# Designs tried in a protein design chat: VH-VL binders against q8rwq4r167to367. Part 5

Target 1, 201 residues: q8rwq4r167to367
Amino acid sequence: LALEDIDGSPSFLEKALQFIEKYGTKIEGILRQSADVEEVERRVQEYEQGKTEFTFDEDPHVVGDCIKHVLRELPSSPVSASCCTALLEAYRIESKEARISSLRSAIAETFPEPNRRLLQRILKMMHTISSHSHENRMNPNAVAACMAPLLLRPLLAGECDLEDDFDGGEDNSAQLLAAANAANNAQAIITVLLEDYGSIF

## First folded at step 15 (VH-VL)

Design m01
Fold by ESMFold2, fold request of step 19:
Structure m01 (fold): chain C 201 residues (1-201), chain A 123 residues (1-123), chain B 108 residues (1-108)
Amino acid sequence: as target 1 above (201 residues)
Amino acid sequence: QVQLVQSGAEVKKPGASVKVSCKASGYTFTEYWMHWVRQAPGQGLEWMGVIDPSGGLTYYAQKFQGRVTLTRDTSTSTVYMELSSLRSEDTAVYYCAKDWDLEDYFPQYFDYWGQGTTVTVSS
Amino acid sequence: EIVLTQSPGTLSLSPGERATLSCRASQSVDSSYLAWYQQKPGQAPRLLIYDASDRATGIPDRFSGSGSGTDFTLTISRLEPEDFAVYYCQQYGNWPLTFGGGTKVEIK
């Protein structure tokens, strides 16, 4: 699965998540600051060639981008289109407590187990980083901004029925507005999941 | 080193049009949205609209709908703002400002502004 | 459309004093998508605060932002001579993007 190799040992993704939880908490702009794309590719190749452990002296920005690289390359989104729709519907509930309850229910009841486990694991790392925001300048909203597009890809692609009404398909303004709203909604959903992590998971 | 360089000041008569350019450098032009904001003398800031340079899609604030047109030229990394049917109330400094892209981890605020272009509408 | 109302319109203070600037939104601003800018005559706005409470790069500790929902505050804990300027709030949670009317902080 995405977090484990066939023998049950931690995967590349899981090891990178652990590294960031241990060494990334004090790094300003962690998850936000980009590393060199070629350096990230090299590190991925080094893992495939047998360098299976991260060492304490590795650049946390490179490791953070390795996480993003893996998430971008997944054959399907960590959160499917139907799951994105469920999260968006739950998020739109005006009452804060009802909204949190609905988000919890959507995740527990709608998500396939592997997707729920993956999402929860990634959010755990993000929650750890955001809990040290006074050191790293990455509060829940900032971490969500960086990660939501990778987690909620169908929402950003307009594949949730709520975002696509078809009667504005050729309308220049409608498409750009929908894209901006989708980006803001994706960030807002992940922000709530981080702020209320313990209540939701 | 991000820079936004705008065209020079303009003086126009009522009823005319003005076209202000904003040339971008120091980043990949098509990966970020470009906004336009104006400021009348002694007044606050007013958002006019936004263009996505990759496809040329635009959104305009309702106040300017039908009068403002945003375009771009990707070969010169330049956006253009055209405002038609000018009135004395359109006298202002016009700014371009670079937006964010979530995948590039750009902050969701305007940290990069052009120097401003003064447009004066008088007879 | 979200209307941002800043108060006071003008704040007359001396260097060393604490300045408190308010920005009230006509409806809730999603996820605290609110920024604060400083503007001096003849210059483009300068970003101070993003995400309601985070200082932009290079902004001194005396600037802080707080608030959520409809009520946001910019605080300058101890005014320096260079802080006398006009301050604007801006929301970016919903389109159209809107700015507050500004608060001028001037020497008493």
Scores: ipSAE 0.217, ipTM 0.653, lowest interface PAE 5.1, mean pLDDT 86
Fold by ESMFold2, fold request of step 19:
Structure m01 (fold): chain C 201 residues (1-201), chain A 123 residues (1-123), chain B 108 residues (1-108)
Amino acid sequence: as target 1 above (201 residues)
Amino acid sequence: QVQLVQSGAEVKKPGASVKVSCKASGYTFTEYWMHWVRQAPGQGLEWMGVIDPSGGLTYYAQKFQGRVTLTRDTSTSTVYMELSSLRSEDTAVYYCAKDWDLEDYFPQYFDYWGQGTTVTVSS
Amino acid sequence: EIVLTQSPGTLSLSPGERATLSCRASQSVDSSYLAWYQQKPGQAPRLLIYDASDRATGIPDRFSGSGSGTDFTLTISRLEPEDFAVYYCQQYGNWPLTFGGGTKVEIK
């Protein structure tokens, strides 16, 4: 459920993003602290039954988990496997300026526009939250840690190979090491996109 | 609340094995990795390895490969660390430690630690 | 593997003074994946700082972390009696996970 319904009106996701940008900036642990799973599921059902607007008195932690729920339930990742590969290749460039330039190019040239719009929109909300880190304790690294698994699902699933060194069915130790590396890379990529948001988008 | 409770102190002879338990409570045991770290008397901290309790996959630091075995019992939320062929240099406090509290992401620093288990080899 | 070198080995200071602890990595720690721990005798380590500069829950504001690349610093702005302990850095940018050798902060 991208940012718009068929009629062009804001989707549930877009409305939740707007709510967090407006009411989540002063909430300690926003996007990190879990809400009651049953409350989140109920709120999603209420939307499906016609309660399509958030009010200012709703719990920001519930709305934040609604965002995560929608992202988990997307039929495909916000960033596709090939796009994850492009971001990883660009991220591994050691020169900071060349890395930022390559990330910008990868997003502009590799991403289909709907995926680029979705990623940029979610990162805008994350950037807003992290800009208030003194109040909410959610700096760019913390926000990236919470959101990277939802944005870069193919990378964490091992679908973004840069090298032809990994073979399916390898040792148990290789699987945990690969998972740890993927997790670190996912957080690091999103952190850079967030810290240099204005230069990249 | 998260709590990691380890088994009591052990005294062993060189060449023996030791098995230390770490019982977890206050969180979903299978959703987080469990690490083991040791500390020799008067020395720093040394990472030994990690287990994913959901499937039992493990990774061991090279120094301990072939001597350490990590296992778990999901019905009791308990991880076990067994160290074989003990040497006097294995005298240390052994800690279990839980990683970050994220659904699908395991950043590898430790916010919860067991109380430690002292293992003495030929004291 | 990444070797972490902490300095000084021992830091003798009085309560109220500022403590500055260094942790230097043998290679760059890419995204500042570095944590700091405090350990008192007979106790498990306590997480102070993660991701180089982020204070863990319940850690007083007098503890701060900074640095990137190969050079990281833990600062205790105003030592309290309970801060006299050993401090360790730990990197998690690469496996194997490694710790520094520690800096003991002791009362002068």
Scores: ipSAE 0.310, ipTM 0.713, lowest interface PAE 3.9, mean pLDDT 87
Fold by ESMFold2, fold request of step 19:
Structure m01 (fold): chain C 201 residues (1-201), chain A 123 residues (1-123), chain B 108 residues (1-108)
Amino acid sequence: as target 1 above (201 residues)
Amino acid sequence: QVQLVQSGAEVKKPGASVKVSCKASGYTFTEYWMHWVRQAPGQGLEWMGVIDPSGGLTYYAQKFQGRVTLTRDTSTSTVYMELSSLRSEDTAVYYCAKDWDLEDYFPQYFDYWGQGTTVTVSS
Amino acid sequence: EIVLTQSPGTLSLSPGERATLSCRASQSVDSSYLAWYQQKPGQAPRLLIYDASDRATGIPDRFSGSGSGTDFTLTISRLEPEDFAVYYCQQYGNWPLTFGGGTKVEIK
């Protein structure tokens, strides 16, 4: 499980999420500002070698990038291709109340339970950060922009739903249009999930 | 830090073509899309198209399809905009613009612009 | 294609006054993918606001954006001498990317 080690104890990812929820809320640009790649890799390696707890004096930007590192390296996307399709279909509903209801249903009914719990857990951290935007300058849209590529990989890879909408085949211009639309959709979906987190989960 | 330096002003006759260069520095050239926007004298801004320098993929606004060609040279970190079959209505300042980027995400608004290249089409 | 209509065409105001600029889209701009730019004569545009309400890096607090759907507003709470310029909105919810016609803010 991405959130638990084999023995049931919190994983590296879960500990990093907890750290950001506790110490990241007042940090300007948290989740947006990159840390040095080698410093992030060193911290991951230190965990593997036995430094299994984060301390309050660690740099929140490094811990934030540790979260992103782990998400990139997961063997499967937090949201599968079929689940991305379900989210996109629900998001496109024009009525806000119907859209929220459909998003809730898609997550509750379509996602395999481990994937739903992982998504909900990551969104909880993101929601906590965005709730302190007055201090950290990270409103829901900003947090979504930083994290959506890691959560909705199949959508960004063009594997989800609307490949039939883009009859591009080998058309180079269709590929760029599809990439631009996927990026906008990914950010928009995650933004709605954050803005209405309590209603959806 | 980030700089986009465009080639100098051009005066062309109707029916000719023009090729404007935009040299990028201060960032990894192939990791960000480059857009072209023009502005006729005393008028607003008009998006022309975009190129992904990593593979040379392009998309053109329908108004310019068939007349505009965007290319790049990764060895010099330079994009080129060529506009053919020039008309007097093509008189404008032409800008290259880099989209603002988060590493794996390309929002489509423009944080960095070239200085602009004036193209004048008259006989 | 999403058409952006800015109003008024010209705002004549004094330093210290509040400026309110409107941008109206011909159809809803998904997720408020709407930016605002400032342009001074002989210069390239400068990004002020993105995603309808998010201030770009280094932009003074007196600039704020609001709105959603088809109606968007740029507000300058107290005009400074350097704020007299032309302002453009831009949508990026759909290709082609489109700009509004501009609002010129000039000294009264």
Scores: ipSAE 0.318, ipTM 0.712, lowest interface PAE 3.9, mean pLDDT 87
Fold by ESMFold2 at other seeds, fold request of step 19:
Structure m01 (fold): chain C 201 residues (1-201), chain A 123 residues (1-123), chain B 108 residues (1-108)
Amino acid sequence: as target 1 above (201 residues)
Amino acid sequence: QVQLVQSGAEVKKPGASVKVSCKASGYTFTEYWMHWVRQAPGQGLEWMGVIDPSGGLTYYAQKFQGRVTLTRDTSTSTVYMELSSLRSEDTAVYYCAKDWDLEDYFPQYFDYWGQGTTVTVSS
Amino acid sequence: EIVLTQSPGTLSLSPGERATLSCRASQSVDSSYLAWYQQKPGQAPRLLIYDASDRATGIPDRFSGSGSGTDFTLTISRLEPEDFAVYYCQQYGNWPLTFGGGTKVEIK
């Protein structure tokens, strides 16, 4: 699993998530501000060569980009296409109470257990960061904007967006509009999951 | 340093066309969408459309559909806006504007703007 | 198309006063999809606030945004001389992207 090594100890991803939860809460722009590309590449290479422990003095922006790198390199999206469809359908419910209930049900009922645990774990870190927005300036919308493309890849790829199918997708204008709508929906879904984290999980 | 540098002012007669360039530097040109916004003298801002430079896909506001064409040249990191069949009400400052960072979704608000290109349509 | 109506059209205030600028949408806009810009004569707009309440990089904390649905507010807690300008709101929840008509903040 992405969160554990074969011996049951925390993986690099889990250690990086813990680091951000401990040292990232007071860092302005955490998860949004890019680290130096060369430094991130070097740190990823060090992890690939066996340096999977973070020390307290490492730059939280570099560690945040390491989290994004690991998520980007996962063999499959944390949320599958069918799961993205379920979240999108639940999100479109007009009543806030019904929407939250449907999002909870979609996660509990349609996600394979490993994917659900991974999503919940990443959202826990994101929720912790957004709970300190006064200090780090990263409210739920801002954190969702940075992370939703990594979590809901099939939605952004158009693999579960039913609204765009009616136009057939051959029109240049339709393709960009569909992409913009998918991006807005992805951020909005993750934002609700963060704002109502305790009710959903 | 992100920078958007637009071509110089244009004076045109009604019925002509104008082509305004916007040269981008300081970031990876193909990773961000480029928007065009105009501002008539003493008036507010009006969105005209957007281009994705990676593939050249475009979307135009309905008001400009059929008159505006956005293109790009990835070798020079330049976007072009061409507006045809000019009328006096097309007199405006035309801006290119870059959307926010690629690693987020495309948030469709603008952190960097070109300096503006004045297009005057007069006899 | 979402129409944004800004009020007042002009605010005449003195340095040190609080400015409150309103932006009302013709349809509900998710509060995460509204930006505010400042524009001075002869200059391109400058981003102040995005996602209704988040300050852009380098924007002083005297600027704050709030609101949701159809009602959004930009507040300047204590006007500085450099704050006398025109302010525009912009929604990006739906295409076409639209801007408000502007509020001019001028010295009294």
Scores: ipSAE 0.269, ipTM 0.694, lowest interface PAE 4.5, mean pLDDT 86

Design m01
Fold by ESMFold2, look of step 16:
Structure m01 (fold): chain C 201 residues (1-201), chain A 123 residues (1-123), chain B 108 residues (1-108)
Amino acid sequence: as target 1 above (201 residues)
Amino acid sequence: QVQLVQSGAEVKKPGASVKVSCKASGYTFTEYWMHWVRQAPGQGLEWMGVIDPSGGLTYYAQKFQGRVTLTRDTSTSTVYMELSSLRSEDTAVYYCAKDWDLEDYFPQYFDYWGQGTTVTVSS
Amino acid sequence: EIVLTQSPGTLSLSPGERATLSCRASQSVDSSYLAWYQQKPGQAPRLLIYDASDRATGIPDRFSGSGSGTDFTLTISRLEPEDFAVYYCQQYGNWPLTFGGGTKVEIK
């Protein structure tokens, strides 16, 4: 749904993902460098008023921020709270091979297909960008840092608790610490999904 | 252009308090955390704590717990660091530092720093 | 608390030489959450490297970072006159955030 309009044609998000895959691979800092806020707002408004196509001469940084805008505004996170919990649990496995296998299983077994398809599609664009890191300076960890907050919103919101995180007595200081830890975990999870994209999907 | 402008140098007696301001511009003040780092003369850098300006939540390094207070005024886009019960070893340059961009909440490294505020505590 | 130990304390070199600076953590810094800063006298620190190996905007190619776990390295392939400064590592994998003690790179 997020990738297709009602008539089955590519959505704005899908078109923006395709644009970045085509024109973003050689752009230094793509997905990390912010575009001018007023320009991004204008472009989003133009989409909402019916301008649904990107042209080859559009600024890739603006298109990247359009992707982030659409993901931020989705009615539900690409990865739900229960799915974030499953990914976090799988990630904590110490063996690299077992961790990758557990992440693959969590995605295949616990994600509703629309959510899995959306996550896989976004990660495909991110993987393509990170595969050109020599040119664009965006390795998997850098791309994950930029995108994980949008993909794993429930984790960043503190909605993904495991049994070993059962302490319900958090105070104000504990809230910021928990937020910092969640941010690090979200980046780390997405980094693994990018580095082992072909094995996981 | 992101800028962090700190208040001017302070000279204090032992036992007093100091309050340093850091005015932010060039970005949405409430979307980013603000950290405080100090540096004694000829010494390295020491993290003191952090404030989330949107709600005023804070976290302080254990060494400064009970002596440091971070606050903010969203109407002026300004954070304040207050250090009480000053000792001569609190003589240092105090920096505010902005953490990462609003589309990236993960890393706690600092791409923009204030110019620093020298606080001298005379024995 | 993660303690970062930088070595050497002082590195005396000439322009054109290669500088290698070490930062060792008391426990693993997962996901390479390590940054490097340059500080010149009278100035605030300047971000050079983040995530162990990524150059910040405007940092020349002669600066490179590497390492993972507990051992991290900043390399300056060919020292320029403006590179003589103090360098700090900083970890952000775990709170409290901590800095290394610094490595002063000075003219021999």
Scores: ipSAE 0.352, ipTM 0.729, lowest interface PAE 3.4, mean pLDDT 87
Fold by ESMFold2 at other seeds, fold request of step 19:
Structure m01 (fold): chain C 201 residues (1-201), chain A 123 residues (1-123), chain B 108 residues (1-108)
Amino acid sequence: as target 1 above (201 residues)
Amino acid sequence: QVQLVQSGAEVKKPGASVKVSCKASGYTFTEYWMHWVRQAPGQGLEWMGVIDPSGGLTYYAQKFQGRVTLTRDTSTSTVYMELSSLRSEDTAVYYCAKDWDLEDYFPQYFDYWGQGTTVTVSS
Amino acid sequence: EIVLTQSPGTLSLSPGERATLSCRASQSVDSSYLAWYQQKPGQAPRLLIYDASDRATGIPDRFSGSGSGTDFTLTISRLEPEDFAVYYCQQYGNWPLTFGGGTKVEIK
């Protein structure tokens, strides 16, 4: 599916993830630094035209943006709206031990298996990058900031219900406050999933 | 190269209004929020509010609600801050500040600041 | 509203010494949404650190940030003459955005 073609061979996304895990760990600003949009589009076209393997000499920033391109093009978010709500509720638990346990349970019990597998696979690449932060300067917070908008699209789109009272001054104030809170929550959730990856998966 | 250029210093009497401009260049004006922060003499920084230039949506800190108005002109890449019913306590340097550039979303800290506009309300 | 309390108010040190500046929040700042700024007289603030520990572009490696929850620290490993200034922390975990009262680092 997202990670494999019908015949079970690695998809474009899976190959790009593997490339970043192998060649991206020592690249400063990997996943954060943008590549030229036209170069990314060209590389996607080249794959569709038969260049189905990434070679060691390709620019890791281009390959990183190919990953983002594929995630943006998915027909639905890697994490659905109901799953985003479950993660947000688990994240808000104040006790660290209970929070980690609740996040683990939410992923194990509420996610459809394909979505869980996809999220875990992408987080594995992100965890690998953040484990080399001394070389690439991409700690868990930095990687989460770059990737959370693509993984938790329903949260940023305002499609998740929250029980909290919404505090706004006038009509327009409510929209900006909600957008700021959604962005902070998305990054925070992904950061915790990366920092406690082994406990959660 | 990002620049935020603010209008010149103002001297006002209590009860008047002031309008400070902030002209942006070196980046896509409508893609980033613009914040306003003030600093009274000898004091720290105080956030006043924010405008999204693409649609003109605003949020104001409660302390300034009803007195501050943020507007923008996308054709000149300029944000305006108007503060009404001035009091001596409003004497401060007023800054516009741009948030940090992220690919799909921008967080709420400030990598570029205007040079500041001194507003004096006295006497 | 999250109140940020910086300490000490003034830190008197010599060039070459290590400076340690503290910022305490009245409530937890989720995901360490905290920035540090340097400000010299007559100038606008300059961003040093964001997300508690990430150095902004062009900031020397002698500046480092740490902390989470309610307690945050800015460290200048070896003070240079240009580092004598006022430093502010700022949180962006909740609106309204708030700043600390500042720590003045001055030459002894």
Scores: ipSAE 0.191, ipTM 0.667, lowest interface PAE 5.1, mean pLDDT 86

